# Miniprotein binders against E3 ubiquitin-protein ligase makorin (MKRN), part 16

Target 1, 323 residues: E3 ubiquitin-protein ligase makorin (MKRN), of Arabidopsis thaliana (Mouse-ear cress) (q6ids6)
Amino acid sequence: MSDRILCKFFVHGSCLKGENCEFSHDSKDPPNNVCTFYQKRICLYGSRCRYDHVRAASNLPLSSDSESLDRSISTTPSRHLQQQGDNNDGDKSSNVYCIHPREYPICSFAAAGDCPRGNQCPHMHGDLCNTCGKKCLHPFRPEEREEHTKECEKKQKHIEALKQSQDIECSVCLDRILSKATPGERKFGLLTECDHPFCIQCIRNWRSSAPVSGMDVNSTLRACPICRKLSYFVVPSVVWYSSPEEKKEIIDIYKAKLRSIDCKHFNFGNGNCPFGASCFYKHAYSDGHLEEVVLRHLGSQEGETVITDSIRLSEFLGGLQIF
Key: E = the ipSAE of ESMFold2; O = the ipSAE of OpenDDE; V2 = 0.75 times the mean of E and O plus 0.25 times the DockQ between their complexes.

## First folded at step 5 (miniprotein)

Design q7 (from y1 with E21R A22S Y114E; at its last look DockQ between E and O 0.44; V2 from the best seeds 0.00; counts 0 for: pTM O .729 < .8, other shape alone 4.013 > 2.5, unsure alone 63.845 < 70)
Fold by ESMFold2, look of step 5:
Structure q7 (fold): chain B 323 residues (1-323), chain A 116 residues (1-116)
Amino acid sequence: as target 1 above (323 residues)
Amino acid sequence: SKVTILVVVEGDPEELKRIARSLRFLARELGLKVVVTIETDGKTIIVAVEGSPEEVEWFLLLLEILAKKYGAKVTVVIEGDSPEEVKKILEELAKKHGDEEAAKRLIELLEKLEKS
């Protein structure tokens, strides 16, 4: 709940913003720290810095973003606070008294997972993200917190899916799909209408086969090699799913990728797409408007007669070697 | 309504072992009568399969995919309408070429197929 750092001007009685201050006026909130960027002459925040700008113990000038008085040689090596020497004159510029908390950076080490200095770190640590365990949530940037939370949950879900996918074997070659040599080979080929796993190479080769018998490609090779359920598209994926909901998400992401590509068969309304409403590609007319999808029930066509021709593989024994 | 095919697959011993395992798995999943035998040299497998013409072609397409993946050569040696017809072809070829011991081995494989 508390996401504020103690206002350095409030601590010394010089804050003019009062209840409008972005910094905390509650003395129980964490105190300011000395700005190490300022001491290295690289602080870009100037008077808006959340950390105290205290000169080093040497006679070095202040950073390039400091005023000219910061360049003077000083015999006062102590921490320079805004309120020292003010005589409690509270009518100074509002941008000098309180620094906007959104501008403060968080510690990069804490945000990456672990800060070696822990609670003794002079830099602001972000709030803990419970999903990734990193102190990376900026206390004063709610839009960045929301974005991180959404992306972090997606990344964690993907990592879990990848872990669960490691043991899955192709239903044709029996190889573990994610153990293949190249990243391009480490892909599943999902079928929309069944749950049999295939490596992308095996299922694509199945669909590109040339049967001798004159079998219809759409009704035969678009069927699953194992269960014969028809699936019009093969959806490539680097992970396998654990639920129908996860499967739908994978398919929807792939559909979204393809919807930006014009369908060659639809040809801007001048052609006929054999996939119809099941097509993943964009069906747009020449003026840019999209084809309306109309659900139509075709009664009695379920019983269409298919005459199966006899199938015999042609064989010529050019070299007989009997084992 | 049924066909019987003998197929020879030639290749590297380690890859053939993987092909044979996959073929036995596919036979079980498809409910298809298949017997797979790896020859003594380890460089040849012999596959006997029986089913409808559609089932057999379905299986052969999968076998070709496996052979292409593992660099193996597939040859359909004999095709007949029944195991009995294939046995007759084997007996005739054995007389013609004098390989009666090999024909006996292949006939035994067809007997295993019929019992499956």
Scores: ipSAE 0.587, ipTM 0.864, lowest interface PAE 1.3, mean pLDDT 71
Fold by OpenDDE base, look of step 5:
Structure q7 (fold): chain B 323 residues (1-323), chain A 116 residues (1-116)
Amino acid sequence: as target 1 above (323 residues)
Amino acid sequence: SKVTILVVVEGDPEELKRIARSLRFLARELGLKVVVTIETDGKTIIVAVEGSPEEVEWFLLLLEILAKKYGAKVTVVIEGDSPEEVKKILEELAKKHGDEEAAKRLIELLEKLEKS
């Protein structure tokens, strides 16, 4: 019994040699560690190759069945044009375009889920991704495997975060925030200084509600409706966070987004932004230079630098279209 | 000083159930003593709450947000320190709404709250 070693390309469905393959196409045969690049004389790793440098044994049996089909077809004597055909024995070097295994596409069906052809697929199946369960990892492109794994893990973490967020109720209206009838209202309003969940609508309504009595409007409007901790801004999110680090990431991404958007109130220096240097939006002039952050330290008499943002932020918070 | 307020919320029966749930939650989180929620004919909720003037006002601000959200009408019936005045108006409201049993339960709950 010739110890046939399993064709690595056949296992992936990428063997173009078919029955003329020097390796076994029986899935019961032992897998090989043979360097297919060395067989193709294109192995750049040489002696440092992690695969075995075995040359293809040309054990094609020369089946010598020269059946002499003596077809005697007849005599017609057409003329002796002595074209001196230079017998350029064009060595039909069959340019066996040895497609590099990295250039083989993976089967799109296997990469999307299950291939209906299974192991009989003529296309190379990717390796299984442990995160998504799909045969989408290219066997010969480690860079694409790492990229897919990173993106797939990121996507999976986002799906899990969304799943955990489904049961979060608003502390004011007690609606499951992600289950709200209106899609635009299916957002959390994250507070920076506390972890009380609010729907974006309830926290906007709170921040736009003027107290009827002599309560300080700024303290009341910026306070959490539940714990009264002050938060200067509300971060819209489609997910609720499971950790302080995830909360920080959501806030930092939002702050970075806002810093890329030109402040409508600053209006390239033609307007007046009531937030001044504390504005979350970009204060760039028409020439692209940024407003110099003049930190107005109002010294209180008691020597503590209270940053009195005394400007009626309440009037402008109502106008913040949280996109 | 503790202030007792009586709030009447009028609205759709389904929205009122949502408001009532939120009010009980908010009153607890604010440290307010919720005396009673009476649902009269499913269209009216009567809520008595006791707390500091500041906490009661904070609760009323939250109640306005809920009322605006659900299209409910809020009426503050009593702001006062006198439990006897609260009882008298609860009895008048109960007579007006035909639910004298609800008024008795309210008064009994108020009396339990005064003794605690």
Scores: ipSAE 0.384, ipTM 0.713, lowest interface PAE 1.0, mean pLDDT 71
ESMFold2 (binder alone), look of step 5: mean pLDDT 64; pTM 0.557

Design q8 (from q1 with K17E L60K E64K K68E V76T; at its last look DockQ between E and O 0.02; V2 from the best seeds 0.00; counts 0 for: placed apart)
Fold by ESMFold2, look of step 5:
Structure q8 (fold): chain B 323 residues (1-323), chain A 81 residues (1-81)
Amino acid sequence: as target 1 above (323 residues)
Amino acid sequence: SKVTIRVTVEGDPEELERIARSLRFLARELGLKVEVRIETDGKTITVRVEGSPEEVEWFKLLLKILAEKYGAEVTTEEIES
């Protein structure tokens, strides 16, 4: 007869602790369903716990505050972290349980979207992710939950943007931009100052055109072909936007990509960039510190001819072969 | 004052129909009086544009972009009175 309590996870073949398990891996040992962690007020499973939640003193019923605290802890990462350590040195009741809550595996079928065993599944099912509809959020790994939530929302946002972009036609050629043959052709050429959609080829060709001698090149070619608003850059994007906020996000992502690339015209402080403060590329000196935006604005204001430089934006951007 | 030009474009019939559709759309968006006629051979379109000299040149740049995109060639450009 053993004094140890049988590990339920060992019996089901799911104990991850092996030789370091707090519970017995001898099938002769008796089971015990009472949750010691709950009695010490450190059970992180709450209503999802496989053990019975019984208060130690019958004269002190479970208060609403205790139940609220348990529910609150299950919803906040900081409260979960506060309960990760063992309570009270020498607590042998904690040592008789098999596995920490964070180490419980979740059902891979439920995490993939469909568990054929449903409520009869012997494995813990993750919490539902409202974005993807999968039961993949581990109840006791808040960092994993946050990582999934961020990644999942990003993926879903991108899929939704693609769906909304499918029917958008170029304002010049009227082709559906995302129906073109190659991925390089399936790009919008976004203008910062207006909302007219263009395929990347048509807007680049507009900006590379040779207008008749009487027309000002910069005010013509940097203007939207439809509304004539001036936009300094063409931003390539595989999706179109439904709101000004989405537009700004597309532009900011593109700017961030270009800022990792040293501007050849700035040349580490030894050259002159014709785009000045409007340049998306990195303006870093030889020691790595960045050029101050205020200094570029002052230089640009002193010579508006820098903005009217003969270098076309489309040729500048295309010549770098970024995409 | 307003000027009128007539532009003749030659190319493959399927591409010329795409060009004509786009030119009619652009005319509406730019508020220009434009007439687009696909000739009976299906290999030629005739485009008549009325507007200010700047508006006409702006439209002509777009027309040339479309012609180049679809492998068509602008064969004549004529000022009308």
Scores: ipSAE 0.667, ipTM 0.913, lowest interface PAE 0.8, mean pLDDT 72
Fold by OpenDDE base, look of step 5:
Structure q8 (fold): chain B 323 residues (1-323), chain A 81 residues (1-81)
Amino acid sequence: as target 1 above (323 residues)
Amino acid sequence: SKVTIRVTVEGDPEELERIARSLRFLARELGLKVEVRIETDGKTITVRVEGSPEEVEWFKLLLKILAEKYGAEVTTEEIES
């Protein structure tokens, strides 16, 4: 039995050959999915490679020198300074304006990082924020603490996302996308259906490229240059995602933005949008009322009309032979 | 110095068409002089690349990435011009 190599595109649902594929479309065939480029340490896709990043087992014995650095943090005992109250009766009614602890400002140096005066600072130090490591949380202002914590977590997530995005190269031009010379080109073109990174320019250029003779225009223009998986739209992003959830969030934010833009094909009711209610753009009439969501009957070839509330634009465009 | 290489890519006809498209696109994006010919068998493409040694190696790397993704075999010959 000739061991038919499993179709690398079939596994990703991106094989366009179907039965005419020279590679196996049987999911039972063992995937030779190992990335040879990763074995050679030249894989440009990293964790986004569709192939398994298995290192050749170097038989170097892992010397298990687990040096347990047991750093015993010596708890220095808090000296109770017994203030001996010397009763000196000096009736100097200094109006000590007892400023309420809530009105005391925190030390700006401690809030920015380290205070050079440390514990000898005449100003109140804030509590440590676990996210930023700064003494910026006001001890007596819970509302400001909550606001800081929420903003700090959001900012930290964004910094981490940006940091992870710096090493992302374009699968076409090999540039580190965020390091591109032109600031306007420092954007990812996210594909909905695959995790191959492209700069916004390379993926636009790919999509604007003339089809090869004999290939379907839709399959060719909407395919990923790398994996041929179809993605009907490109999401511009300044960050790369670390998770499928973050990818979804980026896409959903972009879709929400597109919903504020009037559909040129609908043209305030004077046109015909091929996407209908599944369009990402606003279908509003000239008076501002929205197009009613007409449930589209998709005829299956088997004569069952499936009423799908959410025809993905992808499924609808897969059936549209755009002449 | 300009280097001219001939790269033969053997594989499936539809995969080779996709490789040929990608290579022509990459060649244009990289500013490389690349000729991509599909041979009469439809199972072989001949790619002639002219560029600097560095540009040619970059293009060869992209070509290899594409070829391995499509399950195509790559043979590279250096042509003295």
Scores: ipSAE 0.513, ipTM 0.857, lowest interface PAE 0.8, mean pLDDT 74
ESMFold2 (binder alone), look of step 5: mean pLDDT 76; pTM 0.677

## First folded at step 6 (miniprotein)

Design r1 (from q2 with E29K L61M; at its last look DockQ between E and O 0.73; V2 from the best seeds 0.70)
Fold by ESMFold2, look of step 6:
Structure r1 (fold): chain B 323 residues (1-323), chain A 81 residues (1-81)
Amino acid sequence: as target 1 above (323 residues)
Amino acid sequence: SKVTIRVTVEGDPEELKRIARSLRFLARKLGLKVEVRIETDGKTITVRVEGSPEEVEWFRMLLEILAKKYGAEVTVEEIES
């Protein structure tokens, strides 16, 4: 069974790790253990170390093992470093200066999820990430901690959305959309005006159909095959939504991506876009300024207020597209 | 006005079962009078669709999408008046 050591930061009310702390928050557990890194004069935590810094007297001057040929100097590298860190633990270190804690790497095995040496590992283990369960958060690199946390939360949110999307079937072919053979086939085709699910192939094939006489092509092909609500665009997505908020987010991300691309129908003001203000593509003139959108803003008076704004190409800079 | 068409779909037996399932589902969802029969050879589906000219064309377009997806051949053999 594993022995646990009482967290010294818990006893002083300063432990920020809570249930994810590697040390015990049970006051009955042993309160101290001697820091092995400090005994070897390579502890990089200083006053933030969770182990006690006690000078060992294990190599006394009168202790002579004359046949020990491997009695090496136990000091760290002899070079002297200038240290100007905020919390430098310089006491008890008369001859050796610690390498700055930010420079010492964490154990790559613990960071990957499993260290075979466990608590006996001589290397620094990172703090536990609550989301992925790996000891990968470097204690002294807050920028890396924040970066991991943001990416890890984003990945987890995406995984959960995928799990919730697994059973969604296309309203035309009845196949589970995410069970298709290739990644390109494993996409939903979202319609903005209704919530009927389609695989991207079925809804695109619908919109490429050729109806015979007696039917208007645009109103037929832009209509949902099931409920006939008109949607101007099909929005591809690798996940389905469970709320109107999630749907809006998927659509907004797609719109932002398309707004970096010049609309071929608008043609820099020389053509007419059949989608008008509903178009997801950029309507920019040849000088780069954007087509103005007239908005009706009504106050307490019955008069009409017109709000116009010129949006410049510089507001869309974020990636080059092939036109 | 009311129109009836008969559509023959030829293809792989396993894919035809998928097409038939989808056609029956769509008929129910759209409220259309549709009969779907898998023929004795297992390589042919006969579909009979009754409705307005617009309803019949709507269903035929969906049928064509399914046939294209599963590599089946579609033949419209009759239009009943």
Scores: ipSAE 0.667, ipTM 0.908, lowest interface PAE 0.8, mean pLDDT 72
Fold by OpenDDE base, look of step 6:
Structure r1 (fold): chain B 323 residues (1-323), chain A 81 residues (1-81)
Amino acid sequence: as target 1 above (323 residues)
Amino acid sequence: SKVTIRVTVEGDPEELKRIARSLRFLARKLGLKVEVRIETDGKTITVRVEGSPEEVEWFRMLLEILAKKYGAEVTVEEIES
């Protein structure tokens, strides 16, 4: 039986962790709705908890080994040592170590939501985050406040992008992409050169098709099925974009991820990558040094070597018949 | 030259309704002259496509992707117009 607990956020399409989620994203795994805070007797939501208040039956086998260790604790009589009180009125300057306000921890209950002690809490409550509604901002640690605010706003922006993405249909199969039965298919295939939405499956199937007629296979398979614009690259995304800037951000994040992956064709310097310095993958040697960007001399017919720093992979792929 | 093809798609009646919806949408988006009929048995779709050889092939490729996704069988016949 898969001991994997279904991700509650994944079921609601709100999982931010994606493939790095510690919880299962397989819809076949049993939904664990159990409140872990209730199991720990620390659930502050009570009857308003969205999670099942099931106590784990402590099937601790009552090992009935009532070994009656009748250890007769001998009551050794406490000798009244009358220690004479030398009244040395030593001025105990109580070094009240004034704990700097920065070192005071915030109340974990207030930071998680509501503190059950409210204003009678002996712990310092954090300031309210306007984005998450929690008293989680440390009053005296501006660095932690800024970090929380930045990460909280980023999460909120991503949740909002996911909501707006729910109604986006695939231009081929007309399924709402994020509502697909198979979780692995709940991805957009973004095209770089147009804004036609595709599910990752339909655009992969298009790119793996075999045209029978004398059509240029490379141009056909790289064309958008709807508008015929060429897109050499397909970006898998869990969100659809609302602006060109957001589209660019998604593409750039994905390109940055690919740059962390070693190029199989470069093969640590033992291979030949047809893309050279224009490759989206990392060209590192076995010692970890990067391939130096050899400026490709594009021989113009007129003998002027135009040193182009950045031949885009798109420009280079226009001339390569990738067999 | 214009080419006319007849494509028969066989499969589950509910999946065929989904295929037919997608094909009619694609035809409108591509500006292609396509007729999509669900036969009286509900288990067969007849698709008539008229266009250039390139347009017809483009639409055929989209149809095959849809059919394969739903586990439907595809037969293609060229009709002399």
Scores: ipSAE 0.714, ipTM 0.933, lowest interface PAE 0.6, mean pLDDT 77
ESMFold2 (binder alone), look of step 6: mean pLDDT 77; pTM 0.693

Design r2 (from q5 with E29K R37E E50K V76Y; at its last look DockQ between E and O 0.63; V2 from the best seeds 0.64)
Fold by ESMFold2, look of step 6:
Structure r2 (fold): chain B 323 residues (1-323), chain A 81 residues (1-81)
Amino acid sequence: as target 1 above (323 residues)
Amino acid sequence: SKVTIRVTVEGDPEELKRIARSLRFLARKLGLKVEVEIETDGKTITVRVKGSPEEVEWFLMLLEILAKKYGAEVTYEEIES
């Protein structure tokens, strides 16, 4: 079964939308199509309504906000509704115009969190979003409900991550990173291979240092100042993580941002990127196709099995000296 | 072999307290023998670090980051270990 309701115009052979109709043209679909807005006297579609107009004894009085300025929606002027109480001795004909429920706007006060009229409000109230607590979910637009739910949960997740990040101190300067004066200073510098927190300033300054001894600059500066694990890149983030899944999410979002930027070292295939497959920037040739990489498994010097970065096929063949 | 470096850090008293706190933390995390003393004028700290040349340089690079961050002046002296 379909969750669609049966189109009353299709049943009577008068649907002009055909295959573009938002209602079902399958006669087996349920005909639960009573217009609740007509029963509340706020339907603006009239004879164009795909829902049945059935009167109920408990309906609220029709209000002016049930009128439409769109002539294609109404077949009669809205002033007929404002003439209730006229002495038309035998004339029972009166059109109540109804728009399709998917086209009804929801009450902006309820959507903002509070409607002073409550259940007495003449406007349609959205369904409650359990995440933000607002009546902002349109009952008949599932695409908008899904979009709101996703965005609302994302925003709430970010707020919660920010709250959990408030007390985290940099492992170098011991300042609370989110208590710094400017937004640019309120950033963590994440290392992919360890969980030591740094403010972005301290870890960038570490990586720009110049050792004076015979230490290799790349292996020294790419190492965590605390645990010495190598991380090729510093990932800036306005929040810290409480789980490996959240860490991966932060890193993946940052990678996605950088993949829109052409790598200067790769230079459209004309250069050599020292980061190879570990590079976060886009490695695209001049025609737009991306560099292909092959991930391979390499052991560590400590005897532990590690998954390492992919290498380019050209680097692999060059190392074998096949040519 | 081990070296001993004496470092004099001069700056604002409040920033020097923050530097001293960070240096003591880093010494613990790195497993280094480091002595940090705030002088009576409050405008100078004396740091003595002992370790291998590589360990000492690692620590001193972090000390330079802190000094730069807080606008402190740094002078070095190798002493007999």
Scores: ipSAE 0.634, ipTM 0.901, lowest interface PAE 1.0, mean pLDDT 71
Fold by OpenDDE base, look of step 6:
Structure r2 (fold): chain B 323 residues (1-323), chain A 81 residues (1-81)
Amino acid sequence: as target 1 above (323 residues)
Amino acid sequence: SKVTIRVTVEGDPEELKRIARSLRFLARKLGLKVEVEIETDGKTITVRVKGSPEEVEWFLMLLEILAKKYGAEVTYEEIES
């Protein structure tokens, strides 16, 4: 029996951990809804807990071994040492170190959710975050408030995007992509030039097909299986996009990630990259300096060297009859 | 020239239902580029594809992806039209 507990956030399409989740993302695994904090009698959420407040029946056998260890604690009489109070009225100017309000810690229980002491808490409660509903905003640390708000909104936006992505089907296999049995297949293959959804497996299989007819292999393999628009690049994503701006953001994040990876063909200057400055990967030398972007002079027939800063790899590959 | 290819797909009956569903969807989405007839007896899918060689091959490449994904076997017959 798989001892793996089903991820509650996965069931609700809200798991941010993906493959790094400690909990199972297999829908066949039993939902463990039991509140471990309630079992430990430390659940602060009470009736608002999203977890089942089931007490484990402690079938601990009441071992009735009432061994009456009558340890007579001998009351040794506390000697009244009359310490003579020398009234040295030393003017202890109690330097009341006024702890600046910014240095005062917020209540960790209120920041995590509900404080069990409520208004009787000796600790300062944070302000309510409107996004997460927790009293986690430090009243006197605006920088920490801004950082929390920004990261909380980003997480909430990502959860919402994951939720909307749950119903997206692959245009080839018609599986709900995020509901695939295999976790590694729960990825979209985004095409740059169209909005047809594919699972990463179906679009990889298409791009690995061998046409037998005299079809141009490159035009066929780079075409969308549905609309035939050419997309030189496939972006793996765990989310589907709701807007063109969100699509662009996903693509740009992925391109930025590729730019952090050293180009195997450039090989720290010891190799030759066929893509040159249009490569998606980092062209850094062994000392860490970047290859200078030699602006490729596209020789127009008319002798005007148009310095095009950003020849897209697509435009470069379209001019190279190599593929 | 138009070609007509008969394709037989054999495999697990539940996986064949999934293949047949996808093929019927693809045939509708590819539109008038290919004429596609899909029959099923529960153990076999028979697909008749009619079109230009390029359009037929495009559809067959999608069929092969589905068959391979579900572990189905594919046989081809050219039918004189």
Scores: ipSAE 0.647, ipTM 0.906, lowest interface PAE 0.7, mean pLDDT 76
ESMFold2 (binder alone), look of step 6: mean pLDDT 77; pTM 0.725

